# Ledger of designs, part 21: miniprotein binders against q9h3h3

Target 1, 235 residues: q9h3h3
Amino acid sequence: EDGFTAEHLAAEAMAADMDPWLVFDARTTPATELDAWLAKYPPSQVTRYGDPGSPNSEPVGWIAVYGQGYSPNSGDVQGLQAAWEALQTSGRPITPGTLRQLAITHHVLSGKWLMHLAPGFKLDHAWAGIARAVVEGQLQVAKVSPRAKEGGRQVICVYTDDFTDRLGVLEADSAIRAAGIKCLLTYKPDVYTYLGIYRANRWHLCPTLYESRFQLGGSARGSRVLDRANNVELT

## First folded at step 18 (miniprotein)

Design GQ13
Fold by OpenDDE base, fold request of step 19:
Structure GQ13 (fold): chain B 235 residues (1-235), chain A 102 residues (1-102)
Amino acid sequence: as target 1 above (235 residues)
Amino acid sequence: DPEEVEKLLEKLLKLIERMVRRALEAIERGDKDEVKWLLIKARIILYILKELVTDPELRKKVEEVMEKLRKALKALEEGNLEEVKKILEEILEEIKELIKEL
């Protein structure tokens, strides 16, 4: 992995946020239309810039599915950023606990399970499974990056409302595993993203709180979840 | 690799430029929410830039842009869209200059 891959991916994600999204909203669209929508916009074929022969003629930033219970609430991100700058100016020690408290104080509690998959059938199948789980109410919201011109891996993001709710984070992992996904999952709170904290930060903060590995024949959850901050297995 | 860092810096600066331009357009449409989110995102990029930049002069310029962005966000909260516009135009010029200096 090139030294600045995380920052490049962050820049690409932020650029993608500025382009139109392909959204299936289960709050307004019948669940019976999901299969047709998935067939129309398979993420392995949807191109980032609307390449000739793609299902999209215009740029697409993300493909997303919103569940019936989805409510976009990012909390006070502006206040969080202001408090973060003030904290840096104060010279006080910055720890994972400090970021957790900032997140709680400003109600910026969202986080996401991340998976990276090569374009193709496995990606489209994984996305379809996640999209169904979102529409069925097992998950709240998910998005997938479109295919890049250069190829490479596409990212699926599955969100949870509260990264401090360990049970909710584990339930989302279980739902992802139940959808048939066997790849490595990493969980990242959005607070780290909003503060520009990536792998190579001067505070040595790890933006990945949890790692999930699929386990054959193991626990009833079908995965092994590691708390990276404490180096403790949660399952 | 210094060349890799430079390419990333350019990518990030151009992204800020695009966000600021979009925010100026959003001001003209009266879309305060879009302005807010674009400024929040631009601020994230500035945080990344500040961590990547090792040159003290360039770091100072990034910090100056961060301070202007803070003022723009404050003006936005106060409902002073004219001040927001003015500050964003200043930021845009500073970002263009930074891109030329790379």
Scores: ipSAE 0.870, ipTM 0.943, lowest interface PAE 0.5, mean pLDDT 93

Design GQ2
Fold by OpenDDE base, fold request of step 19:
Structure GQ2 (fold): chain B 235 residues (1-235), chain A 102 residues (1-102)
Amino acid sequence: as target 1 above (235 residues)
Amino acid sequence: DPEEVEKLLEKLLKLIERMVRRALEAIERGDKDEVKWLLIKARIILYILEELVTDPELRKKVEEVLEKLRKAIKALEEGNLEEVKKILEEILEEIKELIKEL
């Protein structure tokens, strides 16, 4: 992985947030339409800039599915950023615990399981499984990046409401595994994203809190989840 | 690789430029929520730049842009859209200058 891959991916994600999204909203659209929508917009074929022959003629930033219980609440991100800058100015030690407290104080508690998959059938199948789990209420919200012109891996993000709720994070992992996904998963709180904290940061903060590895024949959960901060297995 | 860093810096600066332009357009539409989120995102990019930039002069310029962005956020919270517009126009010019200096 090139040294600044995370920052490049962050810039691409932020650029994608500015372009139109293809959204299936289960709050307003019948679940029976999901299969037709998935067939119309397979993420391996949807192109970032609306390339000729793609299902989309216009740029697409993300393909997303919203569950029935989805409520967009990002908390006080501006207050979080202000408090973060004040903290830096104070010269006080910055730890993962400090970020956790900032996140709690400003109600910026969202996080996501991330997976990177090559374009093709496996990606589309994984996305379809996640989209169904979202529409069925096992997951709240997910998004997938469209196909880049240069190819490369596409990212699926599966969100949870509270990165401090370990059980909720583990339940989302279980739902992802139940959808047939066997790849490596990493969990990242959005607070790290909102503060521009990536792998290479001056505070040596790890933005990945959890790692999930698929396990054949193991525990009832079908995955091994590692708490990276404490180097403890949770499953 | 210095060339890789430079390319990333250019990408980030151009992204801020686009965000600031979009925020100015959102002000004209009266979409305060879009402005708010664009400023949040621009602030994230500035944080990334602060981590990547090692040149003291460039770092100072990034800090100056961040301070102006703080003022714009405050003006937005106060409902002073004219001041937000003014500050964002200043930021836009500073970002354009930074892109030319790369």
Scores: ipSAE 0.882, ipTM 0.949, lowest interface PAE 0.4, mean pLDDT 93
Fold by ESMFold2, look of step 18:
Structure GQ2 (fold): chain B 235 residues (1-235), chain A 102 residues (1-102)
Amino acid sequence: as target 1 above (235 residues)
Amino acid sequence: DPEEVEKLLEKLLKLIERMVRRALEAIERGDKDEVKWLLIKARIILYILEELVTDPELRKKVEEVLEKLRKAIKALEEGNLEEVKKILEEILEEIKELIKEL
């Protein structure tokens, strides 16, 4: 494994952010159109750069579904970034606790569950289940990467409003599991993304806050969820 | 792997170049929100670069770009799009020079 895999993935994700997205927006599109849209744009067939023979002729950065109540609110990200720079020169310790407080102070509270699946039926089925959960209101917003040039694993991101609201994060995990997803899920607060904190950071911070492993009959939600910051099980 | 680090640095610098070019285009359309978010993202990439670079000369140049980006963000908050454009053009030239010297 390359020690800079996270940084490469981050760069590719930020590049993808800048390309056009394929969006099903439940705020403006009837839910009855969702199944046709999913059939037209399965994530295993939508290509990152618009390869010949794919359903898209133009580059696609992300495929996304916005729920009826989706209202983007990233908080005060510029203030967060400025305060982060000030913190680094202040002499105060940089710990998971200080990052959490910084996020709270600037209202940058969103985060996401991440899952990685190979192209094919399992990916397309998982995405369809997530997309339906979003349109039905069990989840708020999700996106999935298109198929890469080499055809490696793709990522589904399922967002939550507030990483400090553990019940809300656990409810999102449960909704994901209800869609039949059994793979490892990892949760990353957006504050780490906005501050460029990935695996190779000098503070040895762990950007993964929660980890969810599916277990049959082991919990009310069907998951064992570990808080990586405090080494405690939440389930 | 030194070759892998250099590839990552080049990738990150080219991404900043792309973001700055897009931001200059957004300025011409008067889209201040797009400019704001492109500068937020460019700042993220500069944070990543600061973490990765070990060469003192390169680190100094990265910090100089970050300082200019802070000034551009301040100008944007003040609504001074002409100043934002001027600073971003300076950043663009510095990024292009950094890429060539890798």
Scores: ipSAE 0.848, ipTM 0.934, lowest interface PAE 0.5, mean pLDDT 90
Fold by OpenDDE base, fold request of step 19:
Structure GQ2 (fold): chain B 235 residues (1-235), chain A 102 residues (1-102)
Amino acid sequence: as target 1 above (235 residues)
Amino acid sequence: DPEEVEKLLEKLLKLIERMVRRALEAIERGDKDEVKWLLIKARIILYILEELVTDPELRKKVEEVLEKLRKAIKALEEGNLEEVKKILEEILEEIKELIKEL
């Protein structure tokens, strides 16, 4: 594991947030147009910087789908960051429970399931399944990274409103599995991202709260979800 | 690997530079929300830098930039866009200097 891969991916994600997005918004666009939009902008062909012969001529940061119930609410991220800095200065112990309480206090509760896939048919098929689940109201919002010039894996992010709502997190996993996705999933609260907390941090905090592994012939969910903090299976 | 760390530091500093430039442009457009989010993201990068930087002199410079960023955020909350602009221009110069020293 290259020691700083997570920080590199974070830098790429933040850079991508500054460039234009390709968005399908189910609140304003008929669901019947989704298939044509997916065919026009397959994630494996959309390039990060608008390479010649790509569907996009200009840079694209993300490809996203917004569901009908999607409402962007990030909470008080500035207040969260200020409280985090004050906490560090106080010398008080910092635990996963401390971060959970900070997130609740500042209403910064969003989180995401993450999957990494190589460019190609499997990625485009996975994205199409997720996009359909979002438009059908099984998921609220998702995004996928465009193809990098150097290649490498693309990331699909599927968001939930509250990382403290275990049932909501598990329901999103079930919807992703129902869309036919069989790869490993990891769940990360956005609070860790907003505080710059990645794998190698001085507090030994793990930003991954859950892992989902596909299970053949198992429960109706088709996955096993592990709580990483407690090392307990939830399903 | 020291070379890997250096490449990441350069990438992060260049990203802050872009964010600060974009924030200055957003001020001129009167887009306070874009400014707010760019400052939030710049703060995240500074937190990452605080974890990666081991050199005491470079660490001190990162801390100074973070303190200036706190002042800019406060000025933004107070609606003092001229002060925000001034502080961001100072941050931009400090970041450019840091990039040259790598």
Scores: ipSAE 0.881, ipTM 0.948, lowest interface PAE 0.4, mean pLDDT 93
Fold by OpenDDE base, fold request of step 19:
Structure GQ2 (fold): chain B 235 residues (1-235), chain A 102 residues (1-102)
Amino acid sequence: as target 1 above (235 residues)
Amino acid sequence: DPEEVEKLLEKLLKLIERMVRRALEAIERGDKDEVKWLLIKARIILYILEELVTDPELRKKVEEVLEKLRKAIKALEEGNLEEVKKILEEILEEIKELIKEL
């Protein structure tokens, strides 16, 4: 992995957050329209900058689906950042437990399952399965990156409300697996993103808390979930 | 690779420039929530820059921009939009200078 790939991807994600989103909102749009919307805006064909012949003529940052129960709450991110800076100035040790406590204190508890897929049918099929799971209420919210000019892998993000709720994180993994997705999944709390903490950081913090691998047979969940911090299997 | 780091630094600085410009536009529209989120995102980029930058002079400049950003956030919380605007204009100029020095 090229040394700064995570920071490049972060910069691209933050730039994408500034451009318009293509959104299907199940709170205002009938579920019966989802298939037509998915056919109109397949993620492998939607281009980041509105390339000629794409379904979009204008730049698109993300393609997203909001479930009926979706309520955006980010907590006190400014307070979190201020407390983080004060902690650094104090010279106190910084651990994963420290970040967990900061997240709880400031109510910044959101996290996401991530999957990276090459553009094409497999990506569009995976996205369609996730979008259905969101509209059906098995998941709350998901987004996918549009196709980049250079190609490369697109990312699907499936959010959960609380990274400290292990059961909720595992339920989201189960719903993703039930949608037919068999690729590697990684779970990252948003607190690490809001503090600029990536793989190569001076505190040696790992922003990936969980890893899910698809497993054929035996497990009712169809996956093996590893707690990376403790190196313990949860399933 | 020093060249790869330099390209990333330029990408991050240009992204801050865009965020600050959009925040200034949001101030003119009276959209305090958009301003707040743009300042949060600019702060994330500054944290990434602090981890990437090894040059002491450039590091000092990043720290100075971060301190100005803290002042802008405080002014926003106090409802002093004119002070926010002033500080963001100063940040914008400093970021443009940093981009030219690369």
Scores: ipSAE 0.880, ipTM 0.948, lowest interface PAE 0.4, mean pLDDT 93
Fold by ESMFold2, fold request of step 19:
Structure GQ2 (fold): chain B 235 residues (1-235), chain A 102 residues (1-102)
Amino acid sequence: as target 1 above (235 residues)
Amino acid sequence: DPEEVEKLLEKLLKLIERMVRRALEAIERGDKDEVKWLLIKARIILYILEELVTDPELRKKVEEVLEKLRKAIKALEEGNLEEVKKILEEILEEIKELIKEL
């Protein structure tokens, strides 16, 4: 139980949601401006609270890039939460299948690939590659946390529209790898976030649906993706 | 372990307090969508608190806050912002008291 790291990170993420975001919105900003914006706001140097000497003078919760086709649809989250509470009092078993059905019923289908990187060149390079992939249309929307502490890891989130669409999720993984990213990726459906379900939950649910590991070897270089729910290698 | 739980509880309660204060400000601007999303997020935090809290008195208070939040959500759906404000002010005072009791 000493491992409440996920809950602390979730609390900090929700706090960050309420602060201003730095957004490059391809729907309203020419793509030719992206490189200058990335150089001005590297995530390893943008500070959470606007420290002296940083590029931002005010607090920043998230740094985000919206693709040209980005059209957010969160679904019926309040209905999802109400149905979740009713399910818990029903006496019926709570399983990954029941969570999937709740998400489908309420159209809360989004999810995200996550990567955690220390501040520095690797983080900034990874973010720049992801941001370019979003603006070029290979990915839809992504965000990265700003720097909060020296040496602390930061997170890049790359969203997909429908966690039940395995092909779409794997295509996003491929686009991330094409940007040169070699670190571990984990995929989490948003339904778990909206229901407050993290690693140490009483139902023993695993909020991570997929893991992606960069694979060197053989005649093909790419992802090795594990389906955590079924313990099956997909690639 | 016990020190990490108490630190997390305080962090979560302070976050609810911040969300409720922001929602009260959003009511003054008439921004019902912002109120809705703040209440969604506060509900998430209450779910996390329900998993963490073992003290019976604290758990009772968390359940009372969640029930008030459900009523605020219903009032918001009905467009009754005056009632939403009243309930959120009650929640705010309960949260402030819970933080002091830590």
Scores: ipSAE 0.848, ipTM 0.933, lowest interface PAE 0.5, mean pLDDT 90

Design GQ2
Fold by ESMFold2, fold request of step 19:
Structure GQ2 (fold): chain B 235 residues (1-235), chain A 102 residues (1-102)
Amino acid sequence: as target 1 above (235 residues)
Amino acid sequence: DPEEVEKLLEKLLKLIERMVRRALEAIERGDKDEVKWLLIKARIILYILEELVTDPELRKKVEEVLEKLRKAIKALEEGNLEEVKKILEEILEEIKELIKEL
């Protein structure tokens, strides 16, 4: 609303990246321990800076769950950034197509579904459902922000490994909905994050590739997914 | 709102300062992967700063920091951690001066 909200959120997220994370890693931790871990660290109660009365005494940047098949490979982000700078000086047009090609060329293909929820039962329930979906293998990796502001919204990020794989992105949307989540979801490829491209950019690029709305009634009940770049419904 | 922009600029510059300090610590531990990722993130912040800064003189200083960062990244790719450290110390002093000028 103030024209710089995305930049403030980006700064907060990057600061959080540098603080300790609370991680349930299914690659090294038995699935039977997940429910106890979720009960110990509900995102509505874990505080960003270790407030009195919270389950954590030290700062927490993110709460995360890694699935059994999680294989971290961010691609050539340094090369992506260099190529982006070269593109800007080349005179060649900067379009969604050229960004897509940069991402493909440098193997920076990950992206994420985002949801924003207020602290409380709804957030904790949504996170628990997503965390279980990750451990069970329906989703790969997810994280949720801790509570940093009284009454402020927190974010859950559900990652996919290839934003160009439309079916894979839609399958992740379906898995999120199967966990009982009905709120608005938006999908942002990580290439936009690594290039610092937010909604108020000089190239008029739209960092949100897909938008998912849950249909509560009508003749077709389920996710309604809109491709924001082409303004067409996929479902 | 000029005051809001100045607060955002200061926040971003302090975040770069924190990233550079952490990268210097990572060099002492020999953790090249951590250094790489901290420099990737610092570069993102510099991209954001380039879009926010309207003063031509300040924007030029931001671009000079970005050029130093590119040199640090090149030195890191070449395995020259001593050169990376030297450049990062220069960047740190430039960032501290930019914060003060706000």
Scores: ipSAE 0.859, ipTM 0.940, lowest interface PAE 0.5, mean pLDDT 90

